# Designs tried in a protein design chat: VHH binders against O-glycoside alpha-1,2-mannosyltransferase homolog 6 (omh6). Part 5

Target 1, 298 residues: O-glycoside alpha-1,2-mannosyltransferase homolog 6 (omh6), of Schizosaccharomyces pombe (q9p4x2)
Amino acid sequence: MYFLILFSSNAELGEVLRTMRSVEDRFNKRFHYPWTFYGMDEFTEYFMSTTSTIASGHCEYGTKGITYTNHLQFILTISYLVHWDLSQVKPLVENNRLYQQRADALAQENLSYVYSPLFHSFQDWVVRSLLYHPQLEYDYVWRIEPGLKLVCEEKKDIFSTFKDSDIVFTNHVCERKHSGIYAMEEAIEEYKILNTQGDFSNIWVYSNNYTYCKYWPFNEILSLKQIRHNQTYTNLINYLLGSGGTYYHRWTESDILSAAFGVLRARANHMESVGFFLNDDVHYCPETIPYTGRCACL

## First folded at step 1 (VHH)

Design b07 (framework vhh_enristomig)
Fold by ESMFold2-Fast, scan of step 1:
Structure b07 (fold): chain B 298 residues (1-298), chain A 124 residues (1-124)
Amino acid sequence: as target 1 above (298 residues)
Amino acid sequence: EVQLLESGGGEVQPGGSLRLSCAASGFTFSRYAISWYRQAPGKQREWVSTITSGGSTNYAESVKGRFTISRDNAKNTLYLQMSSLRAEDTAVYYCAKGGLRYFDWLLSKPFDYWGQGTLVTVKP
């Protein structure tokens, strides 16, 4: 079973509607896959009625729920916490000096959101909680970012390009290596020494001393079945996030998932047939690839 | 270009009140979570409060019950109402753009924007 997922808010409704119209027109009007909308705040009747009007499948709406406890502490609270042991969360009051020092260093490296508990909590929530959500009974999820526009006519079922051994279909994003990534490489090497001797080469495709590449999460299909039932993945995620790396090293879900999928020895494939624009900043056009549908890349 | 401009700081006596403002431009203000941070003399920067695009609020324990964060999307302005001020609240206060919007985190684009800050001094 398959569904489309989108993270948003009431304030983003205009972008959501534009993205939905594009996805529906180019792809989903033929397949009628359901949409699931996740937000930090409850969605209004207006948001729900307007999105449901555009969708060819049914729509579901969920709220993340973030709570903060004690001075400089915060705990992500979600309905399926049985898959996330809150005893793994260390009080920031004990590490506030380190957090501030790391945030200042990462800000100097031009990283965004380094002082944002909301950003760090969201990264943690996706990899430890969302992917294990017991109400997400689907085998595959297509994650779509507000502002995304599909630019090719997608006549065939994109989900059908997955093979049983595939875990992710996405594009790669490459960026300048920052100090947090060096810290992640050290944490992975330490995990390997203490645990499995697995091959981690796939998690750092094209990585070198200055650059690393990771899976791009804003137009991405994930196999939830490969993730949910893998104890090695669960153990690695708990180790990485238990260290506070989302807070002290500003690790993103893409950083963490790219690392974890290497442990699974899972196949990651480029999503070659899906052309897109994300606002005016990022685009991919498969117009020179004969097996794709008609594209409008201008 | 994104610009954040804080105002409303000044000298106040203990137990007094001040309202800080942050005027935002260069982005669609209503779509982002916006935060207040502060840095006291000789201390590290500290998170104070955040308000989401939908209006949900969170506060640091040290200011809970004393400070109130709010926003006016029509005026593209963020506020911090400070009450029962203490000497320990003396700091430069900064507003910062943030949010849970994924495309803001794209490669090589600095989306954490800070204003110049506004100084709050609590003097006996």
Scores: ipSAE 0.000, ipTM 0.318, lowest interface PAE 10.6, mean pLDDT 72

Design b08 (framework vhh_rezetamig_d1)
Fold by ESMFold2-Fast, scan of step 1:
Structure b08 (fold): chain B 298 residues (1-298), chain A 127 residues (1-127)
Amino acid sequence: as target 1 above (298 residues)
Amino acid sequence: QLQLQESGPGLVKPSETLSLTCTVSGGSISSSSYYWGWIRQPPGKGLEWIGHIYHSGSTYYNPSLENRVTISVDTSKNQFSLKLSSVTAADTAVYYCARQGSITMVRGSKPYYFDYRGQGTLVTVSS
């Protein structure tokens, strides 16, 4: 049981539609896997009708703890079942003064100031949704970022190819370590003294004193079964979330998941045949394309 | 075309509740593409984000303020409001109402959280 997942919003509809067209053309029109869209607020009928028109599989939409396939189902369902909201997914921020002090300190490190409390809440929401959303009971999800374009035709069923992996990634990203990343390393050392499970000597894909590399979350396959139903993963991730580090240390969801996968020695594989662009930011061209012939990569 | 205008008392006593309203003209607050929120600037300091609301009533608050902040929306009047309880002299600031695109529309190296904001209103907390 496999599906494609986007964390998205009504405001991103244009990018979502462009991404869906490329994924459908290059891969999904052959396999008809379902799409699931998760948003912090409910999706409009326009969003749902336009996305479902492009998809070759069925579409599901999720927000605030419910999943629905159309706006009428959402209206009917919300009256009976909804008690989950974003307050249940936000970490408890025990010290608001500490949050402000650490936010100010991070701003002084001459990092691009991308993070606000709203963005931090989004990071928490994504991780908690992957761990706990009741309707995410599939074996694998292919997480795709709005703005992504697949540029090479993939004839193989990627999900079946990597069925033994905890994570399948197309790229990793390397960044300079800021004080928040040292704080995550320290938090994991604290976790180690209270727990014996895991390899705490090397928590990143690669690191040195100044640089760390993490799995790039915008085109990857995750085993939800391994993340959700293995207490070793959930215990470490919950420990990190419970620290408030997405607020206090600017941890992103990829920081948290990559660290957990590193400590727990996840079974990782690389998607070699999946060529893609993400807006103007990244591109990846497969090393070889001997079997497709439909590859718009330069 | 879009204009945001703050209104409310310019003087609030310590321990009382600060109440401000933002009136939106030239655009609909019921737009699914935007959040509506409040930011403030204390004298001689930088901007501080207070919180945002979606037209459905979903709210997101600055953790530093969340125990004291309530933001509400009235789509029939095309207005949204801020209440900040238990004020102290530290809450003295120029308060702005603002429009913000979706957090997922604005990614990258720079925060573009506000594309429109009001002219600002000075609120002084004093006896």
Scores: ipSAE 0.006, ipTM 0.242, lowest interface PAE 9.7, mean pLDDT 74

Design b09 (framework vhh_7xy4_2)
Fold by ESMFold2-Fast, scan of step 1:
Structure b09 (fold): chain B 298 residues (1-298), chain A 125 residues (1-125)
Amino acid sequence: as target 1 above (298 residues)
Amino acid sequence: QLQLVESGGGLVQPGGSLRLSCAASGFTFSSYAMAWVRQPHGKGLEYIATISGSGGSTYYSDSVKGRFTISRDNAKNTLYLQMNSLKPEDTAMYYCAKVGDYSYGRKSGNYFDYKGQGTQVTVSS
């Protein structure tokens, strides 16, 4: 039950504030859920003071060290998990020749971010570290991208409408398959052979020869409880990421989570009542929903 | 206007060292991650190193790890690449790059939203 803005930066403060004002006005002023901000670099006093004055709930900042108290009488400050520290991550690209070969091929397929080890390591960190973070002891997280703007009055507490079996609430996005997606489909088929479990006949929300549809990560509510305490899920993620797929195949968190949720037949729901814009390009305006308030869909 | 001006390239023998510099202007340098990338003749772009805006975090490609060091001086708006134990395989045009929005959800087309004109490094005996 908190809002999470990933990859916030001091340079993006204006955009963060606009996103917060929208979310607070449309939803959170009624519910007072806390905000958590994560960034690569330490947040300034100005960033922290201005965001805190807009929030109706408590604010936490990821560049601040997080204290983890374990039952073995240790208090650890785990700043490298909260302020993602590239130096603490194992070498991300162990086979540079393979990485460059794949980068060149994927660039020909018009995939962006192909020469972006920082982006790839961030995808890996989110899936393997952030979602399991010991100080984030909430059942649900609402992940919001800077630049997102909510456009409808949201009077219902969407967190409270989730069933315990629900793992994700978001919208779908469809993209052209690149060669890395075929590699993921093959890796999951191998996982089926090794484990003799699950139904892998269709891991995506929808797919055909050219297109696959996945869960859209930039306005997404995730059940941390379903993710953190599911050993079958954890084993699958470790299998997939152990191959270096985020680096060699450019799998994003959205690709990895969507495929894993499909393999596990995890329950997912469409966020049909939540209208939004992200920048100039991506928007969703709900049709007539009985509990949706006023919308500004222009 | 945003500008990145690389310097420090040249001809050097195998095992030698060079230090590349990149003078940045037209943007708030300390607010952005910076990178070095290279392109050998007739080949694609190869990533070398990235440094965070504060300089607190660095990442290197395996081909240069332990030999190259990326650093920055935010007071002088300058990015550096110290290259040691140079090999013939390091021969390339080297570019200073302003990292694009590495935000989880955004795409800038290329990872780097700007790169300079480059400086040639040739490692040959």
Scores: ipSAE 0.013, ipTM 0.383, lowest interface PAE 7.7, mean pLDDT 73

Design b10 (framework vhh_7ubx_2)
Fold by ESMFold2-Fast, scan of step 1:
Structure b10 (fold): chain B 298 residues (1-298), chain A 125 residues (1-125)
Amino acid sequence: as target 1 above (298 residues)
Amino acid sequence: QVQLVESGGGLVQPGGSLRLSCAASGFTFSSYAMTWVRQAPGKGPEWIATITSGGSTMRDDSTKGRFTISRDNAKNTLYLQMTSLKPEDTALYYCATGPKYSSSWYRTPEAFDIRGPGTQVTVSS
């Protein structure tokens, strides 16, 4: 089972609608896969009515372990396994000298959002939502960021094309070394010492010298089966989450998930046929002969 | 051309109150979390409070409920209400834009961590 997911907010409705129109027009109007919208705050009736009007498939809305549908907007499912919010973050950051000292150090390295408990809690929340949310019973999720626009006609079922992949990526992000990345390198080495299983030679994410590369999370397909039902993945992700590195080292959700996929040598495939723009930040246009005349990259 | 302009600081006696304002322009204010940070002379910056686009707040317990963060999206203005001020509250106070809820957390973290020039608060007799 397959679905599309957006981590978003009411404030981003305009970008969400533009992204949905593009995805529906280029791909989903043929396949009618469901959309799930996840936010740290509850979605308004206006958000739900406008998004459901565009969607060719079913829409579901989730926050803090609560899931509901526009078709059944008065029916809420509360999940206690994934219930967390900013109040759970307070003990980690408020009146915490270590948090302040680490934030100051990372700020000196010009790292953004180091003083943002909301940024740190969002990173943690995304990973925990993907790992534990009981309403996400699908095998694969296509994660799409508000602002993303598909630019190629997608007549084939992308999910079926990448059946048996653990991750289908569109980009890698390789960062310059900073103290937070050193901490991730140290955590990975500690995990190797405590647990010698797994292959850490994946050169695209991890090598003998750690490449600092991670899978770009704004347009990717993830196997929920691997991160939820494979105990080897679950154990590594929980180890990294339990370190507090999201708060003390500014690890992003993609740092944590990429560590698991890299060190366990996930079956990673490039979403080569899918052209996209993410606002003015990232552009990818397939230029091979089989895709000529199918894409509008201007 | 994205701008944050703090105001409302000044000299105040211990036990006094001040309300700081941060006027935002050049971006969709209502879409961003906003933060107050202070920096005392010779010390590093200290986080005070954050308010999300939806109005949820987090505060440092060292202010012990003496400081309240709020926002007025219609006026593109962030506020910090300070009461029972102490000499230890003497610092340069500045507002900072947090990232846009989802897109900026993921896209360009380095592109949007904008701080204002600050407003000086001095608590002395």
Scores: ipSAE 0.014, ipTM 0.294, lowest interface PAE 8.0, mean pLDDT 74

Design b11 (framework vhh_6qgx_2)
Fold by ESMFold2-Fast, scan of step 1:
Structure b11 (fold): chain B 298 residues (1-298), chain A 125 residues (1-125)
Amino acid sequence: as target 1 above (298 residues)
Amino acid sequence: QVQLVESGGGLVQAGGSLRLSCAASGRTFSSYAMAWFRRAPGKEREFVAAISGSGGSTFYTDSVKGRFTISRDHAKNTVSLQMNSLRPEDTAVYYCAAKPGYRVLSTYDSEYDYWGQGTRVTVSA
């Protein structure tokens, strides 16, 4: 089963509606896939009624209903909700002094949101929701960021281009490495040493001396079936989440998932037929595919 | 859960070299960040160098930067401190220390959970 997912909030309703209108017009009005909206807080009746009016398929809404103020409270709460064993967590204790020291260092490397516990908890929450949300029964999700606009007519079912053996179908983004990403490389090497029975590769499929390339999370299809029901993926991703690296190293959901997919040689395809804009800052126009005339990229 | 034993200390003349070794016991060695601290008689414990769980990150106090090199061998569960261009001011008892975490380096002795008994280094003028 296939569905469209947005991680969102009541404050983002305007962006959500614009994104939905684009996705419905270009694609989903033909296929009627359900929409799932996940928020850290409960959605209002107004949010639910307005989104369900636009959707051609069923709408589902999920939330934790819990506010997080620090890393340990977040881990304890998530462990309770998903039956996660806290003995697997490294570090086991929120260290505000260490967090501040790391945030200061990462700020010197020009990383944004390094002082935002809400940003860090959101990254962790997205990954855990994708892996462990107990009400999520779907095999495949198309993760769409509020603010995304599809610019090509999508007459073919995009999910049909995703092969059963693929784990992720998206575009990649290449960014400058920072000390937090070096920490990710070290965490993965530590995991390999502790788990000698595994078949592991290098972390980044497209990395080089100046940049690393990761799977772009704001327009991607993920095989939840392959991720959730393969202990190899869930073990590694849990190890990374348990490190506190979202807090101490400013890891994003994309950093965590891309590292796991690279190390475990996940099959990944580029979403070449899907054109999009995100807040006018990021754009992709598929000029070399058949039926080029179906895109409005200018 | 980890026991640390230092070796390699001794007497050297100024400008000389020594290599300290720290042998760790325990199956979780690679999950610990390791450090060397030193204490001269009548002084407080001072940070010297740290190395991450994977060995990919190192950090040195300014007074030893460029002279000392910290390294680790996961196959042997050993951390080493190569000390070059030794000075009389380097005279101290050197301690190996471990803390949980793979890249969580710290210069604060209070953050290290496991300590060795120390090995004495004397640098004569």
Scores: ipSAE 0.000, ipTM 0.112, lowest interface PAE 19.8, mean pLDDT 75

Design b12 (framework vhh_7ocj_1)
Fold by ESMFold2-Fast, scan of step 1:
Structure b12 (fold): chain B 298 residues (1-298), chain A 123 residues (1-123)
Amino acid sequence: as target 1 above (298 residues)
Amino acid sequence: QVQLVESGGGLVQAGGSLRLSCAASGFTFSSYAMGWYRQAPGKQRELVAAITSGGSTRYGDFVKGRFTISRGNAKNTVYLQMNSLSVEDTAVYYCAAPRGYSWKYDSSEYDYWGQGTQVTVSS
């Protein structure tokens, strides 16, 4: 089962609608894959009505550990909610001297949102949703950021093209070196030490130092079956989440997932036929790739 | 060449209001998240407010309910409306524009900072 997924909010509806129109026009009108919208808070009727109007497939909306297709289903489901909320985060940041010390240090290094529990909780929530959301049992999800625009006609099924991948990426980002990203390198080395008796083929063969590079999360396909049903991935990602590094080291969700993919030598492939823009500084046009289809790269 | 130019700072009495403006040039303003930070004497720089390209907003805990961030894409300007000012709001206020990311999800280090504008609140 294959899904298009956006992590979004009611306030981003304008970008969501523009992104959906682009993805539907260039790709999904041929395949009718469903859309899933995940938010930390519930989606409004207006959000659900307007997004459902654009989608060629069905739409699902996720918040607080449940999914729903309309407000009535949400009400009927909420009584069985496995509740995840900001209260789980409060003990980790409030009255926590380590959090304050780390935030102050990272602020000195000019990192943004180091004092933002909402930013940290969003990063943690994305990873936990991908790992544990009880109703998100798909083989693959195509993650698309609100505001992304596809610029090439995609006649072929992208999911089928990359069916054997663990991750399909469109970009890499290499971070400026700072104490938080050095802590990721330390956490990876600690994990290897703690797991020397385990699956050596997946852990010990990480021979190079951490590169400080990550897969760009705003246009990528992830194999949820590999993340959820391979305990080697699940154990490493849980170790990184359990460290509190999203809070103490300002790790993003893509830092955590990319570290796991790198350590475990994931089958990573470039989504080279997919042209896109997200902000004017991030664009990719596959002009020289055979069979790309029609592109509007300007 | 990217430039951020702040204006609207000054001296105001406690309980008063100020509106800061940040005029941006050299990039497609409507595509970028924008933010305001402040730094008080002897303190670290802290987030005051941020606004995404689509208008979603985020505020620092100390200013929530008193300050409002907004943007005018036609004028390439981000604004900070500051109401019910207290002496504790005294700081240099900086405009910032991150590159390539949604401010809400993943912020790289800021590529662009303004020179700052002084806000002084007298008792």
Scores: ipSAE 0.007, ipTM 0.201, lowest interface PAE 9.2, mean pLDDT 74

Design b13 (framework vhh_enristomig)
Fold by ESMFold2-Fast, scan of step 1:
Structure b13 (fold): chain B 298 residues (1-298), chain A 122 residues (1-122)
Amino acid sequence: as target 1 above (298 residues)
Amino acid sequence: EVQLLESGGGEVQPGGSLRLSCAASGSIFSINAISWYRQAPGKQREWVSTITSGGSTNYAESVKGRFTISRDNAKNTLYLQMSSLRAEDTAVYYCTAKRTGWSYRPAEYDYWGQGTLVTVKP
């Protein structure tokens, strides 16, 4: 089974509604897949009522390890779901000399978000949620970022293009390497000493001395079925998150998942037929669309 | 990705005026809210003013009626018009922006500028 997931907040309701309308119009009104909204704080009645009105499928809302419907019926409370709680990061950042020194160094390397414990804790939590998501009966998830707009008609069920061996359908982003990325490469070499499963010789989609390319998480379909049953993936992610690299090296969700999928030699496909804009920041328009036939890329 | 660069600071006499500019590189239309903060010598940063993409404005009580925030989306520029300046307005002024799509950071700004110094001479 399939579902759409969106990490959000009450403050971003406007962006959420615009994104949902685009996704519903271009794709989901034909398939009626459920939406799950995850946030740090509980969603308001207004948020839940408004989003449920737009959705062609069921809506579920997740916070504090619980999912519920807009009728406040709690569907899941699971002990293995990691609660997003800032108290977990307090020892890593509060008066922490290393955190502050790394922040200053990475700011000089032009890295954004270096002083944001909330951003770093979210990166950690979202990766953990992929392992322990309460919707375990779902095999595939489409992760959609608020602000995303689909620009091509999707008449085909895009989930049906997955093969059993596929783990991710996504796009690439390339960035300049910062010192935290070299630290990730070093951490994986250290992990390799104790672990023999996986291919550690090339972990990025592409890299050279200055640039690395990774999977872009803001319009991405993942096989939860493959991820949850892959012990090599689980062990590597627990090692990387357990090291505090999200806080000390500012590893993002994209960095962590891309490195893990690289070690797995995970089958990754680009979402070639799925055209999108993320506001005015990121644009992708397919060159040819043999089975969809309608795009508005201008 | 989005970079902010402040300009327009300098020395001014009490009661004078200055206009600060914040130039954004990249798409200003994707920015939900842009704010001015300031940091006086030896003190913590304080919020001054915010303008949303929809044009709504808010001001700190200490500057209300003296400062005006505005934006020009065609020029990718944010302005802070400062009037009736006082010695206590002496500070480094910073431009900040929240990028659309960072829903998991509702209370934090994604980008900060380098700052521009405003000195009101006694």
Scores: ipSAE 0.006, ipTM 0.181, lowest interface PAE 10.2, mean pLDDT 73

Design b14 (framework vhh_rezetamig_d1)
Fold by ESMFold2-Fast, scan of step 1:
Structure b14 (fold): chain B 298 residues (1-298), chain A 126 residues (1-126)
Amino acid sequence: as target 1 above (298 residues)
Amino acid sequence: QLQLQESGPGLVKPSETLSLTCTVSGGSISSGSYYWGWIRQPPGKGLEWIGHIYHSGSTYYNPSLENRVTISVDTSKNQFSLKLSSVTAADTAVYYCARLTEYYYGSGKYRWFDPRGQGTLVTVSS
């Protein structure tokens, strides 16, 4: 059981500290769970000392082994962590006509990350590597995005509310389907033809021809033990990521995990007692009177 | 393949202006939705973002440096340049030019610096 903040630059230290302070004050000062930080750039001594000062548990930093100077260096580093085949990523990105054509098409659908091979590699790395990383020997991870603030006092150990059948505690978000989402739906239908295990009748929390709803990754608790030891999950993730869909169709970690959890019929619980807002753009305030009395939603 | 290369003097005197140029090959600065920018790494420290520019000329600077920094772009030469005025020993660093993708992930605004040039060491000393 640990908190996880993914961080791409030391420039966001202020947001990280504000997020940590909120989580510590409202929950973790009672439980002393560790914090783990991962980023694309090496963390500074200032980052490490200030975050360690706020944390009531110990802090771990995953950047010291991850260095890069260009796309190839970044991919090479990841391949050592997971024994990944570099040849699959290089032709998907470097001078690849299909990658560029799909970037242009998806840019017309107003996706902001369509031209970022590093962003795609990061999404792939979270799903394929981070959740399976041998140094992370925890059963559960609470993934928290910088900028998130907890607004309710939480006195119970929320990790203790997980049942063995639970795989995720989170909220859901609904977005307009872009062409890459239709491609994922097609890929899963193709997977279904060759694989008989799983529930393929509804892979999203909700969907229609225009909209799909998926699990929201920026305040979620994941059962790493359920993910790591589920062969149906592992087979599906390997199929999806092996197709290059993260690069060709710009699938995010949220898209991939939500589809996989849908196929697994994984039990997803809403974090109904955990009130939060994310830079005032996304908010949830518990609606029951026992929780509203403990919340600063105003 | 896209490559970036820094050029400029490796030694600058205190109070003078540091000038560096980045040459882009294998791709056009005017194509796509990329920013082009400068980052630096002082000895023993992490990366610091200096600023970036869009091919239209729109600039964005690190607030701590904005009074001393000018970034310009020359799309006809496929180059962009950095000028940092009034340098001190604190400006000693390896300077990288980079293609920059700025995106919103969750609520955060993140900047990815890839590809980068090889980097050029600039020492500020008398």
Scores: ipSAE 0.000, ipTM 0.256, lowest interface PAE 11.6, mean pLDDT 72

Design b15 (framework vhh_7xy4_2)
Fold by ESMFold2-Fast, scan of step 1:
Structure b15 (fold): chain B 298 residues (1-298), chain A 128 residues (1-128)
Amino acid sequence: as target 1 above (298 residues)
Amino acid sequence: QLQLVESGGGLVQPGGSLRLSCAASGFTFSSYAMAWVRQPHGKGLEYIATISGSGGSTYYSDSVKGRFTISRDNAKNTLYLQMNSLKPEDTAMYYCAADSTIYASYYEAGHGLSYDYKGQGTQVTVSS
């Protein structure tokens, strides 16, 4: 089964509503896929009522305050995932002098958000939610970022079109190699040494000497079946999360997932017919518009 | 639109105390995690403390742990930093920041080395 997901907050409601209107109008009003909203704090009744009014499918809301009734081991794992707060980060980042020194080095390399433990823990939390959240019992998820607008009508069921993909991407983010990327490459090489059975001949699909290109995480479809039930993916992603590189090397959701998909030679397909804008920074217009009619692409 | 206004800085002797305030307006304050960061003259930004939107979670840098306390009053849209046992090394411009990066919307958009929203700052000088 298939669903749409937003990681969001009450503060982003205006952007969420604009994103939902475009996605519903251009795609989902035809297919009625459910929406899931995940946040750090509880969603207000106003957030839930307004988003439910726009959605053509079912809406689900999850927060760090959700509790589960399972075995102790599962309760600890799920509670750790869902009850994230900054105090959970402290044992990992207790030596703040090291954290600060690494953040300063990355800042000198012109990286943004290097001084935010909240940003770093959010990256960790998103990846863990995709791996383990028990309410995400679907085969595929369309990861949508608040501020995204679909600008061309999509008449095809994109989920069905790419049903055998591990990832369906819309764009790449390319950045110069910095110490965090070198640390990721080192972690992957260490993982390969410890786990010699896998074929890791192509460790970075989009990496080169001067730039690193990774899958853009704000408009993509992910196979939850591959991420959750393929031990090769699960083991590598857990290894990367367990390194603390999210905190010490500013690794993002995109860095971790792109590393796994690249190392394990994922079946990747381009969602080339879907035109979009994200805020004022990123846009994509299909080179040829295969659909006659409604398209607001500049 | 969105505004953050810091106050409470000043000149203090080593071992003294100061309480910084940040008045927030133009956004739903209780929905944002808030941070205090500082910048010594001629140096980069240094992270000091973060507090969640509800106030239920706090995090501190090791350099200030046990000496500084971050708190917030969501009814008054105000963030606080209580600074005790001040040292010369604490001399810096202190900034209130709204951490809108919780959901990572802008980290790959190429924004600068600053937090998404930052106030004008308040100077803290610790000297004999």
Scores: ipSAE 0.013, ipTM 0.352, lowest interface PAE 8.2, mean pLDDT 73

